# VH-VL binders against q8ixk2r445to577, part 62

Target 1, 133 residues: q8ixk2r445to577
Amino acid sequence: FFGMLQNKGLTDYCFDYNPPDENQIVGHQVILYLCHGMGQNQFFEYTSQKEIRYNTHQPEGCIAVEAGMDTLIMHLCEETAPENQKFILQEDGSLFHEQSKKCVQAARKESSDSFVPLLRDCTNSDHQKWFFK
Below, E stands for the ipSAE of ESMFold2; O stands for the ipSAE of OpenDDE; V2 stands for 0.75 times the mean of E and O plus 0.25 times the DockQ between their complexes.

## First folded at step 3 (VH-VL)

Design K7 (framework fv_axatilimab)
Fold by ESMFold2-Fast, scan of step 3:
Structure K7 (fold): chain C 133 residues (1-133), chain A 122 residues (1-122), chain B 107 residues (1-107)
Amino acid sequence: as target 1 above (133 residues)
Amino acid sequence: EVTLKESGPALVKPTQTLTLTCTFSGFSLSTYGMGVGWIRQPPGKALEWLANIYWDDEKYYNPSLKNRLTISKDTSKNQVVLTMTNMDPVDTATYYCARIHKYSFGPYMDVWGQGTMVTVSS
Amino acid sequence: DIQMTQSPSSLSASVGDRVTITCLASQGISYYLAWYQQKPGKAPKLLIYAASTLQSGVPSRFSGSGSGTDYTLTISSLQPEDFATYYCQQHYSTPWTFGGGTKVEIK
């Protein structure tokens, strides 16, 4: 799949990656922002290796979970995806991170009215359900 | 100019608790993406990472040291404190603190303190 | 935990020599590898991060390369001030782990 990765519960929010420096596409946290429908910083690819790729610049970025963290950040893609970069998009829309046994949830960033995707225990919440638009 | 400096006791007896303070200048732990880590090096051996603390008070510990480590910060004083319980002679090492950039191809450490030598002996 | 194997443990070289140090990770680390230089009695100094990004102020004779599990530090023309111990460190995931070090000695 390709497109904007939108949250079912946080209705108008999409995965968004807008690094401060366009020449340094890795190392920053993935956020959720109002879906603008123009692709660009909200355009992602879900691959057969279970990666979520951000291919705006070279080298390509892949969404990853840092060990010991519940946040999603951008890393460089590898020829063979490491476990921290593998997300299973399930039939019910859940985005399951197999290594941690947790699901990606739309959540409010602490001390802010901003939203971010975070790893949380899997529930039947619409805030844990995602689809490509 | 960014500087970090470690302080604490030079001698610790077995079973005692070690408390180390990292005092820094030239950056703030109120700044997005900033952190401070602790690393140690036993004489003649490789570097070993101990713990990290970040601007948002997220903490990470080396699992090999289990429940012995506690890291905390005082953002207003530009200080990070590491405590390590139940000290043993094998914990004899030079202890360093270092600045971390979490979201700049990160996280990675760039500027290190000079280190403070801690000897654990009876 | 990710294990970092560094080779050689020591090497002897002369000024002007090309020196190569290798670091092998037990799993893929997506270019998240740093190189440090340490002189006796001193703190480590960052040379390179993200496998190939040279830290500001570090001489251009230092370069890093590699991908996946295999990484290399190269010093193209060794200078007297380069005799030191070098360490690699994966900064991909915690616990952060370091190689065993490579001591570059005068021949």
Scores: ipSAE 0.000, ipTM 0.543, lowest interface PAE 12.6, mean pLDDT 86
Fold by OpenDDE, second read of step 12:
Structure K7 (fold): chain C 133 residues (1-133), chain A 122 residues (1-122), chain B 107 residues (1-107)
Amino acid sequence: as target 1 above (133 residues)
Amino acid sequence: EVTLKESGPALVKPTQTLTLTCTFSGFSLSTYGMGVGWIRQPPGKALEWLANIYWDDEKYYNPSLKNRLTISKDTSKNQVVLTMTNMDPVDTATYYCARIHKYSFGPYMDVWGQGTMVTVSS
Amino acid sequence: DIQMTQSPSSLSASVGDRVTITCLASQGISYYLAWYQQKPGKAPKLLIYAASTLQSGVPSRFSGSGSGTDYTLTISSLQPEDFATYYCQQHYSTPWTFGGGTKVEIK
């Protein structure tokens, strides 16, 4: 799967990554933004190694969850995908993080107009359902 | 129509190197998400995966055979080559190549070649 | 490596019978399970991938189900052309591994 990774419950919102420096793409949080389909900032791919890759730049970035955190952070991809970078995109649209045993949910950031994907206990909520568009 | 065909020697002596070529049509290894895999099957036995190669030249090997295997591609010729060193009678099998879809609930192998029988004997 | 235990190794059935084949993985494979059909002297043919996705052109009498470590291939009504050997394969992680096979024979 590749393209925009769109949320079912939070309609018209997609994974978005826009680092301040295009030559240094790691270390920032992946957010949600209105799906626009125009740019590299919303292009992701789900790989055979169960990575969610941001590969519009070199070196390639892979979404990771750091220890004790519930946010998605961009790390460098590795030859062998580390455990904290492994996700399972299931048939029902749920995005499962293997290491934390939690699901990726679209959430409001600090009661603002901004939204982010966060790790939460797995439910049947549409806010935890994702699809590539 | 997608087709794959394996070619190489039918007989190899012990300790020699086996070179197999997979020639395919109906798809290209320049296409995003495409790959080719090798699988073998000893007579009357189950299947064993050997190696994969993808459009971006990413490669995977069976760890039990990794030191003996090399996979490469020639996109312009629609060919994938597998070499296996230090052949032994235990390596006698039918060797298959197959097309791989990396994405869309992949990776999975959807179309296989007819296979080529390789016998290792003195 | 992930081991795939397939059962039964063989079974006898008649045309029209419901046939069930089971595949057990040594660890969770998250629905990344494929089923193949192989006839004597022929290459394996993909039937199902991702546990339950039917490959294009495959008859609807074939279905796959399961989750976690346990998966099942079902033939709702066995046809004459279905007598063959069936294999499961996990495509969750490399090295890809296959089950031992199930030979479906005519009773």
Scores: ipSAE 0.000, ipTM 0.622, lowest interface PAE 13.4, mean pLDDT 92

Design K8 (framework fv_axatilimab)
Fold by ESMFold2-Fast, scan of step 3:
Structure K8 (fold): chain C 133 residues (1-133), chain A 122 residues (1-122), chain B 107 residues (1-107)
Amino acid sequence: as target 1 above (133 residues)
Amino acid sequence: EVTLKESGPALVKPTQTLTLTCTFSGFSLSTYGMGVGWIRQPPGKALEWLANIYWDDEKYYNPSLKNRLTISKDTSKNQVVLTMTNMDPVDTATYYCAHLRGYTPFKYFDYWGQGTMVTVSS
Amino acid sequence: DIQMTQSPSSLSASVGDRVTITCLASQGISYYLAWYQQKPGKAPKLLIYAASTLQSGVPSRFSGSGSGTDYTLTISSLQPEDFATYYCQQHYSTPWTFGGGTKVEIK
């Protein structure tokens, strides 16, 4: 499964990662932005190890959530996926972070009209439902 | 097409704060992948990168200038403002703002303002 | 910080000459390099990005090459309007840094 990871509730928004430097591939927050259909910063792969990989950079990045945090950040992928990088894409479109027992939700960034994916308690909200386009 | 123009004081006294405004047209800082950077050039010397601001309000500063720099944007006015505190004669330079294209990892300044000369002298 | 060293700092050439300018990075920058042209009293103009991709509207006599730490700007047949100072710039790591410039003067 690969492509643009789009939100069901915010129908025009996709996962997006645009690091400022190649040497700063880690530590930056994954954002949501208007789906442009050109791949690039919005092209992700969901793997059999339950990783969400960002394949437009070398080395490949993997989305992770640090302990005690609710933001999705980019880490370097490892040969064996660590628990903080594992997300279950469920049949209903929910993206479940196993380690925290929370779901990825499209949310408004504080003091901004921008959106970001955040960990929240799991609900039946369309803002927590995702699909590859 | 894209145009940018710098404005601000031509003369600043040592220890004062410099405020420069970049006014632009032909793009919006609400558009994905767009940004504006500030670069300076002392007379007869090389270019030096100062700061960048992006469409989502992400900000990056040259760490060699310590906590002297602040960059902000007003997307409704198509303006970016750079503030630099504690000015010194060595900060005398032409200051440029430039459009930053950032859709891919390869980011570059494709359109530049004409530059504004700032002299720091007593 | 990544240091960008340009060679030579200046050169004299005649119209029709092939001109080569070198840019050396203190560490590998994986093609995260742009070249700019600056004429006296004017703002810089983008020539090349991603080490070898020509900006739209830039004449084909300009070309960029290189990898790792070593990059080159070549002007295959120098024209009168090409007398200027040329700068390389890396954006691989913060802070972004420019080379010292290479001044191309008429002989």
Scores: ipSAE 0.000, ipTM 0.568, lowest interface PAE 13.3, mean pLDDT 86
Fold by OpenDDE, second read of step 12:
Structure K8 (fold): chain C 133 residues (1-133), chain A 122 residues (1-122), chain B 107 residues (1-107)
Amino acid sequence: as target 1 above (133 residues)
Amino acid sequence: EVTLKESGPALVKPTQTLTLTCTFSGFSLSTYGMGVGWIRQPPGKALEWLANIYWDDEKYYNPSLKNRLTISKDTSKNQVVLTMTNMDPVDTATYYCAHLRGYTPFKYFDYWGQGTMVTVSS
Amino acid sequence: DIQMTQSPSSLSASVGDRVTITCLASQGISYYLAWYQQKPGKAPKLLIYAASTLQSGVPSRFSGSGSGTDYTLTISSLQPEDFATYYCQQHYSTPWTFGGGTKVEIK
């Protein structure tokens, strides 16, 4: 699967990654932004290694969850996907992080009109459902 | 509070069909993510999974017994029915129904009925 | 089918002992593992799900760990009420399968 990764509950919002430095694409947080389908910032790929890959740049980035964190951060992809980069996109649209055993949920950033994907306990909420478009 | 109770015959003759009913409360099979499973246990032996049914009427069977098993639900009555054809003495076991939590990748049986002993004998 | 091999089949222990039960899967099951406790004449009781998540109401002396094919149930300090048979169960793929069980007996 590839393309825009769109949330079901937070209508018209998609995964978005826009690092300040295009030459240093790792270490920044993945956010949610209005789906526009323009540019490279909203193009992701779900791979057979269970990665969510940001492959519009070289070297390629993979979404990871750092220890003790609930945010999605961009890391470099590895030949063998590390445990903190493995996600399960289920048939019902839920996006599950294997290592943390939590689900990716669209959430509002505190004191902001911005939105971000966060790890939360898994529920049947549409805010935890995603699909590629 | 979630409760489940199995009901059916305690004695079945070989080649006959076993029909077991699971009556439950504290949850509904109209609710997203809810399911019910059947598990059996021969005396002094390990547990064996038989079948699952979910809120969306999706069904799963143990392949070793698939041709003999049928699972169905009546949401309005809070009941799940399991039928097993061509019973044999080897099928003698305690049969359990259990609540299945199924809206996460990890599924488990968190509440069990007390079980009903079924003996297959001529 | 995925085979679940529990070890040991039985063990004798005393109150206060640390008890470890192992479950080996014939293939990787990616944390899709639950642990159950069963006492004689009773239905199984859920202890752990998702390999390491403690079920609500279960004492903290119970813990689960492992990954891949190798999983462990640990009782840090065995209590009198813990003498029972324990089962692991995978739900990675159908058919769901249980281990052979481990009977924890009084020494």
Scores: ipSAE 0.010, ipTM 0.639, lowest interface PAE 8.9, mean pLDDT 91

Design L1 (framework fv_axatilimab)
Fold by ESMFold2-Fast, scan of step 3:
Structure L1 (fold): chain C 133 residues (1-133), chain A 120 residues (1-120), chain B 107 residues (1-107)
Amino acid sequence: as target 1 above (133 residues)
Amino acid sequence: EVTLKESGPALVKPTQTLTLTCTFSGFSLSTRGMGVGWIRQPPGKALEWLANIYYNDDKYYNPSLKNRLTISKDTSKNQVVLTMTNMDPVDTATYYCAHSEYFGTPFDYWGQGTMVTVSS
Amino acid sequence: DIQMTQSPSSLSASVGDRVTITCLASQDIRNYLAWYQQKPGKAPKLLIYAASRLQSGVPSRFSGSGSGTDYTLTISSLQPEDFATYYCQQYHSFPYTFGGGTKVEIK
């Protein structure tokens, strides 16, 4: 699977990575932004090792979604995916983070109109259902 | 503050090639997701989108004009250049360049526009 | 290509009036819709993005609504500086397309 990783509940929003500075491409939080259907900052690849890799065709190099406590951040890829970078895309569309036993949920960023993916208790909500488009 | 300014010839003869330059400040086209587009407006008519270029050199063209359009950028000079071949009187319009903060966002800041007249 | 149809093409109104302009997309654009104001001889100015979000610095009398294929720009109490041409634009997919414009004229 690869493409724009879209939320079923927050239907117009996709995984998006927009670090503040191209010189510091790792360690920043993954956001949700309006899906544009054109790839680039919203292009992700789901790998056979259960990684969600960010646009490997960009000059940033290989980076992957990693659990940073309850937030999702981007960090460097490793030859063997570490447990904190493994997300199981389940048949029902849930993204299950095995190390923490939590699910990725679309949520409003505190004190903001912005949206972010967070790790929350699995509830079968449409805000926890994801698909590649 | 984001500013953009178009420059190029005011008069073009039919069959010639038009070259327009957008010079900008307040942002860099090395910033991820960021883009610049070109839009034109014939006198008394609606706006028509022509082309976009993004930080990673991805280019998008209006299919109705794709064979005639080339967009390029010089990130170090803060410039975006549009060329349009085989000009026709129907191409007479004010040409604008405009800023897009992120891939898939609208044009939030526009240049003043430059009027191009195509006449024999 | 996604066709954007604006109605009306022009309207006459008085200061203090509520003005409504409609924009119809030929297919679902999922709120990827912007509204621009253009005064004679000037570049367009972004008023609304994502169908309903007000651009910073734009007066609160401007509002956008709608979803899917049907979108509306409302000016709750028209002011003298609001006499202009208004354009909708979809940015859901390339090519980006604009509506034909709505000219708001003094009555």
Scores: ipSAE 0.006, ipTM 0.571, lowest interface PAE 12.0, mean pLDDT 86
Fold by OpenDDE, second read of step 12:
Structure L1 (fold): chain C 133 residues (1-133), chain A 120 residues (1-120), chain B 107 residues (1-107)
Amino acid sequence: as target 1 above (133 residues)
Amino acid sequence: EVTLKESGPALVKPTQTLTLTCTFSGFSLSTRGMGVGWIRQPPGKALEWLANIYYNDDKYYNPSLKNRLTISKDTSKNQVVLTMTNMDPVDTATYYCAHSEYFGTPFDYWGQGTMVTVSS
Amino acid sequence: DIQMTQSPSSLSASVGDRVTITCLASQDIRNYLAWYQQKPGKAPKLLIYAASRLQSGVPSRFSGSGSGTDYTLTISSLQPEDFATYYCQQYHSFPYTFGGGTKVEIK
């Protein structure tokens, strides 16, 4: 699966990554932004290794969850995917992070009009459901 | 309370297949994220990871032993089975099964271990 | 595979001593590091996870630190019940690997 990763509950919002430096693509937080499909910032790939890859630059980035965190951060993809980069996109649309046993949820950033994907306890909320478009 | 217990033969002859069963309670492999692993320890030596199995039937093996190992689960019985083919005296060790709460997490609960001796 | 180099292999200490054990990973394991305690004839016991988080029920004299490839287990004041063998383990990626162990003996 590849393309825009769009949230079901938070309609018209997609995974978005826009690093300040295109030559340094790691270390920043993945956010949610209005789906526009016009740039590379919203193009992601779900791989057979259970990675969510930012497949627009070389070296490629992979979404990871750092220890103790609930945010999605861009890391470099590795030859062998580390456990903190493994996600299960289930048939019901839930995006499950294997290592944390939590689901990716579209959430409002505190004191902001912006939105971010966060790890939360798994529910049947449409805000925890995602699909590629 | 999570508990695990290993069972199987204490003695195996060379070239034979070892079958170990881990019977556990306090958790279920029908629960998302749950996993069970096998770790062995030769007498007086370090720990060696063998294999993991998870709720979704994902299986991971030690590459050095992958061709000899098979891990499976019976969720209804709360059991995980490990088979190891072509046993050799070098495989003499205490074999542990252990609980892993999530993917990529440490082993927080262990069985008492079962000693397996490979000898003719 | 990620190699875990643990040092020292053994040490002698007295009750009350500060004990430090080091674990070096062959690559960055991003704090996905655990420490275990094992006493003779017993199964390993989880002490520390995520490099620095104490497992429930573990005394506060145990602490973990480090980042990247370099990690340390510290016992601030060694107690009689702490004489045992300690192991580090990375769970960053499969295959999971353990250190060679450190036997803490009574001086």
Scores: ipSAE 0.014, ipTM 0.650, lowest interface PAE 8.0, mean pLDDT 93

Design L2 (framework fv_axatilimab; at its last look DockQ between E and O 0.10; V2 from the best seeds 0.00; counts 0 for: pae E 12.3 > 2, placed apart)
Fold by ESMFold2, look of step 13:
Structure L2 (fold): chain C 133 residues (1-133), chain A 120 residues (1-120), chain B 107 residues (1-107)
Amino acid sequence: as target 1 above (133 residues)
Amino acid sequence: EVTLKESGPALVKPTQTLTLTCTFSGFSLSTRGMGVGWIRQPPGKALEWLANIYYNDDKYYNPSLKNRLTISKDTSKNQVVLTMTNMDPVDTATYYCARIYDHLGYFDYWGQGTMVTVSS
Amino acid sequence: DIQMTQSPSSLSASVGDRVTITCLASQDIRNYLAWYQQKPGKAPKLLIYAASRLQSGVPSRFSGSGSGTDYTLTISSLQPEDFATYYCQQYHSFPYTFGGGTKVEIK
């Protein structure tokens, strides 16, 4: 799939990546922002390797979760997808992170009015349901 | 059958500290994502959100009251406690506890509320 | 703080009437809006979340709509058990804030 990855519960919010240095896309957190489709910040590809790729720039970025963390961080894609970069987009719209066995949830950033995708125990919450648009 | 019940004093004097306990059943704060919040309503006025606490001890306070509020939980007793310092007659209200899930901002089950009067 | 303005403050209606109440937010709240029903001496009850989604067990005669700053709760055919006060609540930004309420009375 390719496009904007939108949350069902957090209506009109999409995965967004806007690194402070256009030539260094690694190590920054993926956020949620109002879906707009302008520029390249909101276009992601879901691959057969179960990656969520940010490939509008080179080198390509893949979303990962580092051990012991619940935040989605940009890493470099690898020829074979590492376990921490594998997400399963299920038929019910849940986005399952294989290594942690947790689901991606739209959540309010702590002590903020901003939103981010975070890993949480899997539930049936609409905030854990995602689709490409 | 989710229920919540508020308990505490019906009358406090100005400057005293109010302590309210929410006792709930039909869910547990050992469940990931679960939380409890407190909301108050002065007679004839709008509802005002006070604080939330979650299963992992994450806490959120209304900024206008942050220095006066403390929220805590006892998961084994299915209780959440709200403490509010330096009570003033303006704090006279019905106080509710309510369930919240997934750090979302809406409350799906509410207690019946307890009226607290602040008077000398 | 985001201010929520409900209108009307009260209304009188008969069983079977279509009832519409509104909330205006002081800024865009992106559908992070809930509606509650409260009867005298009783706890508030969640009706609608995310502006338009019915809570489980809520009758389908209740519906929510709107976007941006303008939101509406509609009761398509008022029933005797629907006479109550209704509140909106935004949960877009801290602090969460509520409307002043709309009392629906027997005409």
Scores: ipSAE 0.007, ipTM 0.568, lowest interface PAE 12.3, mean pLDDT 87
Fold by ESMFold2-Fast, scan of step 3:
Structure L2 (fold): chain C 133 residues (1-133), chain A 120 residues (1-120), chain B 107 residues (1-107)
Amino acid sequence: as target 1 above (133 residues)
Amino acid sequence: EVTLKESGPALVKPTQTLTLTCTFSGFSLSTRGMGVGWIRQPPGKALEWLANIYYNDDKYYNPSLKNRLTISKDTSKNQVVLTMTNMDPVDTATYYCARIYDHLGYFDYWGQGTMVTVSS
Amino acid sequence: DIQMTQSPSSLSASVGDRVTITCLASQDIRNYLAWYQQKPGKAPKLLIYAASRLQSGVPSRFSGSGSGTDYTLTISSLQPEDFATYYCQQYHSFPYTFGGGTKVEIK
């Protein structure tokens, strides 16, 4: 699948990656931002290796969660996807992070008025349901 | 609850180096994605972005001023420091520090600003 | 660099009037636009981000709209405390750039 990865609960919000320097696409947090329908920083690909790839810039980035953390960050894609970069997009729309056994949830960041995807215990919440549009 | 406050000299002579400190509370630069930036405003003119520093010590500078600017942080003290070399009367401005969240690029909370006059 | 042009540079309006301020980007900034209010002698205050999202605590009379290169800030019913200069800022690309400002004077 590919396209804009939209949240079922926060219906106006999509996965977004807007690095502050277009020549340095790695190391920053993935956010949720108003879906604008133009692709670019909101264009992602779900691969057969269970990666969520950022295809807008070269080299390609892959979303990862570091051990002990709950935030999604952009890493460089590897020849063989490491476990921290593997997400199972389930039939019900949940994104299950295999290494941590947690689900990606749309959440408001407490210290700001922005929204971000975070790892949380899996529930049936619409805030944990995602689809490509 | 989020507050930022600038401190530094009110008067700087031409060719000297300006050092400004931003002290903040209500958030931490140990938080992933968090950053602090500096913006200036000459009297009666528009805002101009200068530099950002983030939780991971990533630094970004306005290309027009990059060779004159240095930004640093002390996460344990909740402080960000900006230095600007070779000050000129055209650098007379109110200098603000403000919170920025990594990839967002907008400044959600601002300090009160500190006026810096460059003259002999 | 992306150039941000605001219009008008100044306007005078009465309490209760609807005020619109426009911001034109030299290239598509994909809704990565913020609006700030600056009262005389004070720091700027964030009003709107992502072109249309109202910052927490900002009165509902403020709204933002637009897409691509053309954006608008609207104040639906001007109040005395709205006397200020308003600035747009793009954050699509480095360096971040601000518009020249629009001074709103309450007549």
Scores: ipSAE 0.000, ipTM 0.556, lowest interface PAE 12.6, mean pLDDT 86
Fold by OpenDDE, second read of step 12:
Structure L2 (fold): chain C 133 residues (1-133), chain A 120 residues (1-120), chain B 107 residues (1-107)
Amino acid sequence: as target 1 above (133 residues)
Amino acid sequence: EVTLKESGPALVKPTQTLTLTCTFSGFSLSTRGMGVGWIRQPPGKALEWLANIYYNDDKYYNPSLKNRLTISKDTSKNQVVLTMTNMDPVDTATYYCARIYDHLGYFDYWGQGTMVTVSS
Amino acid sequence: DIQMTQSPSSLSASVGDRVTITCLASQDIRNYLAWYQQKPGKAPKLLIYAASRLQSGVPSRFSGSGSGTDYTLTISSLQPEDFATYYCQQYHSFPYTFGGGTKVEIK
């Protein structure tokens, strides 16, 4: 699967990665942004290694969850996907992070009008359902 | 409530260095995604981006002015400082600091601006 | 650098009029576009971000549209308080750049 990774519950919002410096693509947080369908910042690939890959730049980035965090951070992809980069996109649309055993949820940042994908306990909420478009 | 306020000299002589301080409240540069930018506007002219600084101390400068600009932050004081060397009358403008919204690049809150005149 | 060409530079309109301002980017900025309103002696005020998202507290008569290189700010029915200068800004890539501005004056 590839393309925009759009949230079902938070209508019109997609995974978005827009690092300030295109030459330094790792270490920043993946956010949710209005789906614009114009590629690059909103183009992701779900791979057979269970990675969510950001491959519009070289070297390729893969979404990871760092220890103790509930946010999605861009790391470099590795030849063998590390445990913290493994996600399962379920048939029901839930995006499950294997290591944390939590689901990716579209959430509003506190005291903010912005939205981010966060790890939360898995529920049947549409805010935890995602699809490629 | 988010607020920003610019402070510094209203008058600078040519070749001197301008130092402006942005003091803000209602948010912290210790918060991931937050940033502060400087934008200037010559009288009757358009806006020009100068520099950004982010929570992680990443800094970005307008290439046309890069060699003249230095941006820094003091998170504990909620302050961002911009220095601009070798000032010239052409640098006369209102200087604004503004909050950068959450890893994005638009400015959702602005200071009132401070007018800086470069003159002998 | 990405150039933002804003048009018109000025326009005259009456209260109740539909006003349209255009911003053309020199390259695809992928909806990373904001609109600001600035009144004399005041700082710019954010109106729209992400090309079409209305900032909280901004009247619904303001709207943004567009994609790629072409973007538009529309005021559906101009109000007395809307006479001001408007700017677009791309934040697709550094350096961030603004349009030249559009002054909306009373006819």
Scores: ipSAE 0.757, ipTM 0.924, lowest interface PAE 0.7, mean pLDDT 95
ESMFold2 (binder alone), look of step 13: mean pLDDT 93; pTM 0.950
OpenDDE, look of step 13: ipSAE 0.016; ipTM 0.682

